# VH-VL binders against q98ui9r863to1033: the designs that were tried, part 4

Target 1, 171 residues: q98ui9r863to1033
Amino acid sequence: GTCTVYGNGHYMSFDGEKFDFLGDCDYILAQDFCPNNMDAGTFRIVIQNNACGKSLSICSLKITLIFESSEIRLLEGRIQEIATDPGAEKNYKVDLRGGYIVIETTQGMSFMWDQKTTVVVHVTPSFQGKVCGLCGDFDGRSRNDFTTRGQSVEMSIQEFGNSWKITSTCS

## First folded at step 1 (VH-VL)

Design f12 (framework fv_fezakinumab)
Fold by ESMFold2-Fast, scan of step 1:
Structure f12 (fold): chain C 171 residues (1-171), chain A 121 residues (1-121), chain B 111 residues (1-111)
Amino acid sequence: as target 1 above (171 residues)
Amino acid sequence: QVQLVQSGAEVKKPGASVKVSCKASGYTFTGYYMHWVRQAPGQGLEWVGWINPNSGGTFYAQKFRGRVTMTRDTSISTAYMELSRLRSDDTAVYYCARVPYSWRYPYFDYWGRGTLVTVSS
Amino acid sequence: QAVLTQPPSVSGAPGQRVTISCTGSSSNIGAGYDVHWYQQLPGTAPKLLIYGNSNRPSGVPDRFSGSKSGTSASLAITGLQAEDEADYYCQSYDSSLSGYVFGGGTQLTVL
């Protein structure tokens, strides 16, 4: 499945639902630390929209990818790799292809960023039903893409988006 | 076809509570959000909050948190807004309004006729 | 106080064009949220006039049109008629408030 973030807060989930959401907190875009897979989680992607005090049309996203032994921070068109467990093997590779920074894990998740506002997340079919976040649950049913953090199906985009916020990051 | 029928005018003392109802017909009640918007005499529109009739989930504007409670009864397709600790500046016409679940267009497509709530001693 | 700014009044003669502005900020219209417009005739509830910046509901004449640019939106009324005398409100969503916001309203007078 593919999940896309583009432009000013536009989303397309793994199951093909399209929606607009903007918030001022950090939000879980996609992860596999979800119910029925908590002990086997391998990644978490956090997204934050930059405040545009001087330009509203040219905003870059701040994105953090969190793995068991590493963290990748993407901010202002730049990439920073941090080893949170320096003795462990890296589970990913970083490459540049077609104007995108591409991050591919050995577990079947790939992430692409145009160093601006476009993000694409791909997961293999082995992740079906194991992911959650703003990108949805990849269960083949678009109606359930607005599943909240508490496992309630909510149709409100605002309620859905805020259910995935990381509360400690809000003003 | 779509109708939102609201309860009648209320006169309350400061410090009291008021509960306004909005009965929906002509569509699937649980398929749309129900919002509440108020308008003080001679003033503009002010959003109060919403309820999702399907889940019972609610969200309130910051100004009304702690004083407003929204509920619904799906068996009679009716939404309620209760406002407590009333002040004279809560005097307003309170509207219920239907909002599609649309991610792109959260607009108020049908409005009730309004309920005048007067708060006076 | 209104979050979106509208002129308090606007006027025109029959057959003319009037434009009503709605000015927001980076947390609402400037953030890409759609603008919707409502017409309120005296003594009545508001009625949806334009949704999604420029779309008309069934029954709204094509002489009403909406547009959006940057942090602002506009409602244009061409071929102005006496029946257009009403208050007009813009509405959007504000991400910093996590809520729905309205303009202060514009009273249209047809001279």
Scores: ipSAE 0.000, ipTM 0.487, lowest interface PAE 13.9, mean pLDDT 82

Design f15 (framework fv_fezakinumab)
Fold by ESMFold2-Fast, scan of step 1:
Structure f15 (fold): chain C 171 residues (1-171), chain A 121 residues (1-121), chain B 111 residues (1-111)
Amino acid sequence: as target 1 above (171 residues)
Amino acid sequence: QVQLVQSGAEVKKPGASVKVSCKASGYTFTDYYMHWVRQAPGQGLEWVGWINPNSGGTFYAQKFRGRVTMTRDTSISTAYMELSRLRSDDTAVYYCARDIYYEGSGYLDYWGRGTLVTVSS
Amino acid sequence: QAVLTQPPSVSGAPGQRVTISCTGSSSNIGAGYDVHWYQQLPGTAPKLLIYGNSNRPSGVPDRFSGSKSGTSASLAITGLQAEDEADYYCQSYDSSLSGWVFGGGTQLTVL
């Protein structure tokens, strides 16, 4: 499955649902630290989706990828890699291809960023039904892509988006 | 103007520890990462690590993990690098330098004048 | 141990062009990471000369220029002057080491 973010707040979930969402906080874009995942979580992707009104220019984009033993920060065309457990083996690779920063994990998640506002997240079929966040739950059906952090399905895009906010980052 | 003022030269014996300071002025200390880079006499530049003065978060080059500790004091805009279990090959000038990471380039735009650390028996 | 390779020395006469190479690998320059250049005069700290492959900070004359191709980068100095005598270092980021890496440095002599 493929989830895409492009432009100012335009999303396509792993199940192909399209929606627009703007927010003022950091948001969980995709992760497998989810109630439906019976295995241990392996990744979390956080996106800062700044509200810049109507997009008349490119907004700044900040992305953080969190793994078991590492953190990767992406901001304004730049990458920083942080080992949170210096003794652990690295479970990902970083490459730059065709203007994209590409991050691939050994667990079957890949992430691409055009160093501006386009983000592409790909997960292998083994993640079906095991992910959550703004990218949806990848259950092979689009009807429940708007599942909130509390496991309810919301009709409102704003309520859905807000359910994935990281409260301490708001304002 | 941006200025990074480092502590004075140190002479240490093998096995000792040294703590070097870097006092920043002319900008908001917490807005930029601070890197430490060393240079042995007659040799090239070698990256040691960085500290985020806002969070206190650090990252060290593999060669120095377990021996280096970076800290900061935001009340006096000062960064510190402590290197322990000193060896003779740690003899070097240690520089602090400011990183323009969040502006997209990841380069070191202002450097302190360096602190000479001599490790000898 | 430097992971980026530079020639130990380069020389030229006043008014000539010299180039200083910086050779990396697939985990740094070859992966697309930017190359930055620093000038170090004797007894002084390094000074930023070129950032982001080819950009000049305010105050750096246009006779200094940078370029990058494949796994390598080059610093070109045209109209060579006596005050250009210095050590020059390239710097990039290495994904396999998860850190900044410097070239071994090149001593420029103006004959």
Scores: ipSAE 0.005, ipTM 0.492, lowest interface PAE 15.2, mean pLDDT 81

Design f16 (framework fv_fezakinumab)
Fold by ESMFold2-Fast, scan of step 1:
Structure f16 (fold): chain C 171 residues (1-171), chain A 123 residues (1-123), chain B 111 residues (1-111)
Amino acid sequence: as target 1 above (171 residues)
Amino acid sequence: QVQLVQSGAEVKKPGASVKVSCKASGYTFTGYYMHWVRQAPGQGLEWVGWINPNSGGTFYAQKFRGRVTMTRDTSISTAYMELSRLRSDDTAVYYCARYTYKYSWGSYAFDIWGRGTLVTVSS
Amino acid sequence: QAVLTQPPSVSGAPGQRVTISCTGSSSNIGAGYDVHWYQQLPGTAPKLLIYGNSNRPSGVPDRFSGSKSGTSASLAITGLQAEDEADYYCQSYDSSLSGSVFGGGTQLTVL
């Protein structure tokens, strides 16, 4: 499945639901550190809006990708690779294609960023039901993309977005 | 509505085994990890491990590996923790707790707790 | 002993402000893992008081607040009331242990 972030806070989830959300915190876009897979998780993608100098408009995204043995930080077209276990074999590759920074893992997750506000995340079918975040849970049912586990009714977009904030990163 | 109901108090001799149950109701049992946490009299909380009720997968704190086994029965929404080769210092209240993923880097909160099962290990 | 460090006790008079610290290391709080707080009244199970560093579950008064900075977190209680007398525990995740870790607990006495 494919999840897309575009423009000023526009989202399309893995299950095809579209929504608009803007926030002042860091947010989990997609991860497989979820209740049904939490200690077998392999990736986490965090996004934060990056303002244009003096403008209130979003100029670009700040993105952090976290893997078992490494972390990649993407800021204004720059790539910073941090090895949390320098002796481990890399489970990903980084490439630049047609203006996009492309990161592909050996586990079937791929990430593309236009160095501005467009992000595309693709996961193979092996991730069905194992992912969570703003991109949804990729269970093939679009109606439950906006619910928190254990809730009987759909949340508002604001409540849904806030359920994925990383606390203490807010302005 | 959401509840975790635990089995009653147990008294065991050193060397015996004890099996504590935790019955879930009011939510989708297979949708949340179940953790076990113990508390010795007058002491703090100590994490024991977790079970994924959907897969049956488990993970235990190093201190308990080789002595603890966690299982579940999805037909009755019940999780179990069995602790073997009991010692007097295993005397504690054992809690089951539901684990939620909302706001975490990989650390999730225990939002619903059972009332606890007192296990006393003595001669 | 406990992986996260809390003071064994704190005390205050009704209406005052108290804070309870929770100190970790680079493998837990310092690694960016969230801190959660639990209140335990005598003879009862722990109750979730603060989750994700600073969020309150429904029904928890706004006089309870949480914060996190560096390798430490703190729970603040303003307008202290007699009913707040309880044990308080912080909890996080430790990457080196691959599991949940708790503080040693703090007994709050309302004088």
Scores: ipSAE 0.006, ipTM 0.518, lowest interface PAE 11.6, mean pLDDT 82

Design i01 (framework fv_imvotamab_arm2)
Fold by ESMFold2-Fast, scan of step 1:
Structure i01 (fold): chain C 171 residues (1-171), chain A 121 residues (1-121), chain B 112 residues (1-112)
Amino acid sequence: as target 1 above (171 residues)
Amino acid sequence: EVQLVQSGAEVKKPGESLKISCKGSGYSFTSYWIGWVRQMPGKGLEWMGIIYPGDSDTRYSPSFQGQVTISADKSITTAYLQWSSLKASDTAMYYCARHEYYDSWGYFDYWGQGTLVTVSS
Amino acid sequence: DIVMTQTPLSSPVTLGQPASISCRSSQSLVHSDGNTYLSWLQQRPGQPPRLLIYKISNRFSGVPDRFSGSGAGTDFTLKISRVEAEDVGVYYCMQATQFPYTFGGGTKVEIK
């Protein structure tokens, strides 16, 4: 499955559900550190909107990718790789292809970012039903894409988006 | 080696403007944030703000927002802290420091020697 | 704002003896990324601050191994295993987990 973020807060989940959401906090875009996953987690992708001035218009994103032994922080034109367990073997690779920053794990997650507002996350079928976040749970039913962090299905996009906020990052 | 060199001590009167500097060398200046920290005489450290010189992205402490301006000139690898109108309460030692990590969390690894600013009538 | 509280305010220590400094935060310093952005700084008299420890327990380059950091969540400790004369100064904890960054009030280490 493929999840896409584009433009001014536009999303398409792993199950093909489209929605618009703008927020001022950091948000979990996709991860497998989820209650629905009985296996050990392997990745977490966090996004934050970088506004054009005082407007809600988004110029770019700030992105953090968290792995068990490393963290990668991305801003337009900047890549910082941080070892959280120095000397441990890395399960990912970083590449630059056609203006995109591409990060691929050995577990079947691929991340692409155009260094502006477009993010594409691909997960292999082995992740079906094992992911959570703004990208949804990849279970083949779009209704479940709005599952909140508290494991309830919400109709409100605002409630759904806010359930994935990282409260310590809010202004 | 990484080095941050700050401008010399300043003695000013209330109402005057001031701009102090912090020049980085020995590293890629546009790849690290620069932070400013105030230490009033006999007191502890207060974070004022940070700037990323590569794109001038600037974050201020709410206590200093509107009181000072932080800027940088990447062509001469220099960050600045500026007051439009000084007050006696601005009397302090001001430090610049390099911030490891390119986003809003991290730590200060290398520090400048400090600039003493004295504001008295 | 996160309030950082340091104890003690001053720590007179005999040369060669250990010193321990506590830092407590008003809320958890665990960032959503799983890291804790708690650092310790040393300021010798008349000198700028110097980084000792970052992310709770990681020693900065050039810092002697007699300095160690530990802790989790809201409770952190800096330990000097064998205080030397050059260790005299004020020690500060600092959080950079969220804005605004905040410092502890400082602990003065001095020889008795």
Scores: ipSAE 0.000, ipTM 0.463, lowest interface PAE 17.5, mean pLDDT 83

Design i03 (framework fv_imvotamab_arm2)
Fold by ESMFold2-Fast, scan of step 1:
Structure i03 (fold): chain C 171 residues (1-171), chain A 122 residues (1-122), chain B 112 residues (1-112)
Amino acid sequence: as target 1 above (171 residues)
Amino acid sequence: EVQLVQSGAEVKKPGESLKISCKGSGYSFTSYWIGWVRQMPGKGLEWMGIIYPYDSDTRYSPSFQGQVTISADKSITTAYLQWSSLKASDTAMYYCARQYDILTGYYEFDYWGQGTLVTVSS
Amino acid sequence: DIVMTQTPLSSPVTLGQPASISCRSSQSLVHSDGNTYLSWLQQRPGQPPRLLIYKISNRFSGVPDRFSGSGAGTDFTLKISRVEAEDVGVYYCMQATQFPYTFGGGTKVEIK
């Protein structure tokens, strides 16, 4: 399944649900550190919208990808790799293609960023029902459900989005 | 190899400040919570609080709220437990332990540090 | 707060015989996600706690199969099918279903 973020806070979940959400915090876009996953988690993707100068318009996403032994920070069209455990092996590859930074893990998650506001996350079918976040749970069965961090199903997009905010990152 | 390494034993007087540490290695430090557990001499385990190092989201046991400060520095993969003014009743072994994110997560405390003995006496 | 009541306080046992430890919670430990975050820890003399069992009945890595957990809701049991000398220590149940996390009072397993 594929989850896309584009333009000014437009989303398409792994199950094809489209919605709009604007927030001023860091948010969990997608992860497999979830109650619906019986295996240990392998990745977490965090996003934050940034404004240009004094404009309210979003001109770039600040993105952090967190893996077992490393962290990748994406900001202002740049990439920074940080080893959180210098002794461990890397489980991902970084490539550049057609204006996109592409990050692929050995566990079946791939991430693409246009260095602006478009993000595409792909997960293999082995992740079905094992992910959570703004991108949804990839269960293929409930397109109108918005599952919160507390495992409630909400019809309010704002409540859904706010359930995935990371406390203390809000402006 | 997941490992939590704690700072060495401390001997302090009442009223002194103290900060002890717990350094994580062998895993993604920012993907797991770090909890602190107290064990007074000859007594059982008491949960003090927990911190998520990515954003420093911290939850305290009501018994320890305002008594201690839990913090983390993700750049050096280290969590901290701090007292502004120690009491004799703070004499205990203090453990740190790793936990998956319970709000979205999966596991209880799976790996534990070796402990830091804190002795507070006149 | 969820109160965790652990019995017995001590369990003297003959080598090779079974031991059983009970843990009761003051309210259900079933989380809103359907999971029960009840774990069992072993603390050998002079050592830090070690995770034995998580989510009621799942053995942690490296834990011998003589250890088993069972239970539901508010009543949980840790069983050691054949106690070995290395099993001497204090055993604690713990709940992480809601804040604050709470521990049982501990059960000391000792050899007769």
Scores: ipSAE 0.000, ipTM 0.474, lowest interface PAE 16.8, mean pLDDT 81

Design i04 (framework fv_imvotamab_arm2)
Fold by ESMFold2-Fast, scan of step 1:
Structure i04 (fold): chain C 171 residues (1-171), chain A 121 residues (1-121), chain B 112 residues (1-112)
Amino acid sequence: as target 1 above (171 residues)
Amino acid sequence: EVQLVQSGAEVKKPGESLKISCKGSGYSFTSYWIGWVRQMPGKGLEWMGIIYPGDSYTRYSPSFQGQVTISADKSITTAYLQWSSLKASDTAMYYCARGKYSYWTYYFDYWGQGTLVTVSS
Amino acid sequence: DIVMTQTPLSSPVTLGQPASISCRSSQSLVHSDGNTYLSWLQQRPGQPPRLLIYKISNRFSGVPDRFSGSGAGTDFTLKISRVEAEDVGVYYCMQATQFPYTFGGGTKVEIK
């Protein structure tokens, strides 16, 4: 499935659900460190709105990708790789293609960032039912709690978004 | 039949508070966005902000952020636009409009009849 | 903010003749999802706005086929093939590609 973040706070989940959410914390966009995954987790992607240097308005995303032995921090087109276990094999590759920073893992997750506000995350079918975050659980169901069904919303977009905040990062 | 019915005309003095309403009927109120638009006398349309009544998520145009409050009460299918302290420059016609397509609005299909607000000493 | 510029400011037209209104945006209106969220609205004197066209060229329900929209990127046109008396009013383009949503300044269609 594919999950997309674009514009300012626009989302499309792995299951094709569209929603609009803005927050002032760090948020888990997608990960497989989830209760629904009995295997060991392999990635975690965290996003935060970033203010431009010339103003306090949001102009890009700050992104952190966390892997078993490394972290990659992305900010304003800059890439910082931090080895948390320098002796371990890397399970990912970083490339620059057509203005996008592209990160691909050997486990079937790929990430693309236009260095501004557009993020695309792709996961292979092997991740079905094993991911969680703002991108959803990729369970193959088109229905979820934050979408409108008939006459009512089963779950608030605000509650859904805030369930994925990293509390210690809020301003 | 889809309808948006707005509250009646208001005549106020500077510094007074005001809350105007937009009541939706004939559709699932929590499934569509409600936007607010200002039209000053003899001038064009200005976008003020938008609310999704299902969870009260709001977005304001920068010019109106902190100047007004947009809210909704889904139990009575009504959206609100509120000023804590009116200014003479708030004199205008105010419209509400329904935005179609769930969490995305790609057009505003039905419009209220408008509420004229006059602020003068 | 995206600035929307309409021309002409006023369009006096003879009944039964065509009218054409232009709308230009300061930036491309193609959204990252591939859609272009450009609408046209009609406001008759003393009436609220009414949706005519959405997503460049799609006519809203009940809108006569004499109204048509076209364009791409930053340049858009609304055409009325045969102006009728009830078409008198102000026409606005609107973009919803980027928040805040913005309107053109309006074009007044009048009968000569």
Scores: ipSAE 0.000, ipTM 0.466, lowest interface PAE 16.6, mean pLDDT 82

Design i06 (framework fv_imvotamab_arm2)
Fold by ESMFold2-Fast, scan of step 1:
Structure i06 (fold): chain C 171 residues (1-171), chain A 123 residues (1-123), chain B 112 residues (1-112)
Amino acid sequence: as target 1 above (171 residues)
Amino acid sequence: EVQLVQSGAEVKKPGESLKISCKGSGYSFTSYWIGWVRQMPGKGLEWMGIIYPGDSDTRYSPSFQGQVTISADKSITTAYLQWSSLKASDTAMYYCARHTYEYVWGSYEFDYWGQGTLVTVSS
Amino acid sequence: DIVMTQTPLSSPVTLGQPASISCRSSQSLVHSDGNTYLSWLQQRPGQPPRLLIYKISNRFSGVPDRFSGSGAGTDFTLKISRVEAEDVGVYYCMQATQFPLTFGGGTKVEIK
């Protein structure tokens, strides 16, 4: 499944739900460190929207990818790789293809960033039902992408988005 | 209102089969994991295993793998714990519990518990 | 498997006084995501367990603020600032960092 972030806070989840969300905190875009996944987690993608003054448009994204033994920080075309466990094998590759920075893991997650506001995340079918975040749970049902704690999709988009904020970044 | 309602107490002899139930209501049954916990008389809690009713994905504690079977029927919002051949050492209180799914904080705890099913196995 | 050890086994407390329960794990409970999945459960006499605290120090919905959790790595504490009659029961720590999920042996809190 494919999740896309584009333009001015536009999202399309792994199950094809579309929504608009603009927040001022760090947010979990996609991860498999989820309560519904009993296997060990392999990735977490965190985004921060950087607004263009008072027009409320997004000028850039700050993105952090967290893996078991490594962390990658992306900002304004810059990439920083940090080994959090230098003794462990690296499970990803970084490439530049067609203007995108591409990060692919051996576990079946692919991340692409145009170095501005477009992000594309692909996960293999083996991740079905095992991911969570703004990109949804990839369970084959678009209706429940806006659920918190597996609840009905009656939540507002703002409540859904805020349920994925990293509270320590929002004092 | 979230509720997990378990079947009534059972008295069995060694070698007999048994299937106990845990019926969920007041929430999306297929969206939450359900776990089983054993409490032997006078002893602490032991995690047995967990099932995701939406696709019947089951995970067992190594000490319970092959000793019990966990299953679920999502059409009647019910999870099951089953023994093919009971032993006296299976005498215990058995609890089912719903696994928390807190997207914001990523918790893995059990938030709502059934009332328990007492299973007594004696000759 | 991670072994969880609780002390004391029994804690008789005068009503209105504080109570403190310790939990020690055989290895670090820090998950690869940076979180520590240590929770505390309360079991009142004749009742099923109830979640009190998750991720060391976060109170679950409806849990009174007299309950607090603290700790890091392998050493954790549950504190009841002012014990009330309804707090009588057995308290268990639990880890969910590594499968299988494991529980402490329990601490009985009773009123003198």
Scores: ipSAE 0.000, ipTM 0.461, lowest interface PAE 15.4, mean pLDDT 81

Design i12 (framework fv_imvotamab_arm2)
Fold by ESMFold2-Fast, scan of step 1:
Structure i12 (fold): chain C 171 residues (1-171), chain A 121 residues (1-121), chain B 112 residues (1-112)
Amino acid sequence: as target 1 above (171 residues)
Amino acid sequence: EVQLVQSGAEVKKPGESLKISCKGSGYSFTSYWIGWVRQMPGKGLEWMGIIYPGDSDTRYSPSFQGQVTISADKSITTAYLQWSSLKASDTAMYYCARFKYSSGWYTFDYWGQGTLVTVSS
Amino acid sequence: DIVMTQTPLSSPVTLGQPASISCRSSQSLVHSDGNTYLSWLQQRPGQPPRLLIYKISNRFSGVPDRFSGSGAGTDFTLKISRVEAEDVGVYYCMQATQFPYTFGGGTKVEIK
């Protein structure tokens, strides 16, 4: 399944549900470090709106990808790779394709970023029901994409989005 | 060796704020979750929540959501548990513990020594 | 929430004798990955909890082989083959199969 972030706060979940959400914190876009997945987690993608000039305008996204032994930070076309466990082997590769920064894991997750506001996350069918975040749980039911961090289904898009905020990054 | 060292005992009055700490050492602090567990005097263990210090992703037990705040400062390898307004029923021993969120594990493997919080008039 | 229930021992244990501690869950602890995330913790008087066993039957580093875990589904047992003086304390089962994670009420082991 495919999850897309585009424009100013527009989303399409892994199950095809579309919604609009704007927040000023860091948010978990997609991960498999989830209560619904007891296999070893392989990735976490965190997004934050990056303002340029006017305080409520979004120029780009700031993105952090977290893997078991590494972290990648993306901002304004810059790529910073950090080894969190020196000596561990990487489970991913980084490439440039047609203006996109592309990160692919050996476990079947692909991430693409246009260096502005468009992000595309693809996961193989092996991730069905094992992911969580703003992109939803990829269980084939679009209503479940609004499952909150506490595994409750929220009907409000604002409540759903806020359930995936990283509280320490907010005022 | 893996160690979690917690802040010292606290004696507080109802309505006061409090922030207790848990400092990790001997491992990659940002690569493991830290959980908080409450034990009321003479009672059993209750899971409160967990935090991933690398990005501050936090999960709360529903019974503790809104009652406490869990946070972490990775620059000093320290996790925190905070109350905005204490009540007498918060009197307990509070433990931090490292959580192994990996296939085949999903358990607390190393524990801090505990912080006793006493809230009384 | 999954409720974890532990049965109290009927009497203090004699040194060198076996002790069995029972834990029952209100729902199956089998996860979608096929694993059962049931752990056992030991808490000695005045000490923090210590991990003994994870995933039903796997002993944690430094845990003596006199401790063993068994069970499946909803019924689990921690066995101490020969109880020693240092084994006095409260033993807790814990599940991490389903959010929120929950503990049993504890079973006290005391020496005769």
Scores: ipSAE 0.000, ipTM 0.469, lowest interface PAE 20.7, mean pLDDT 82

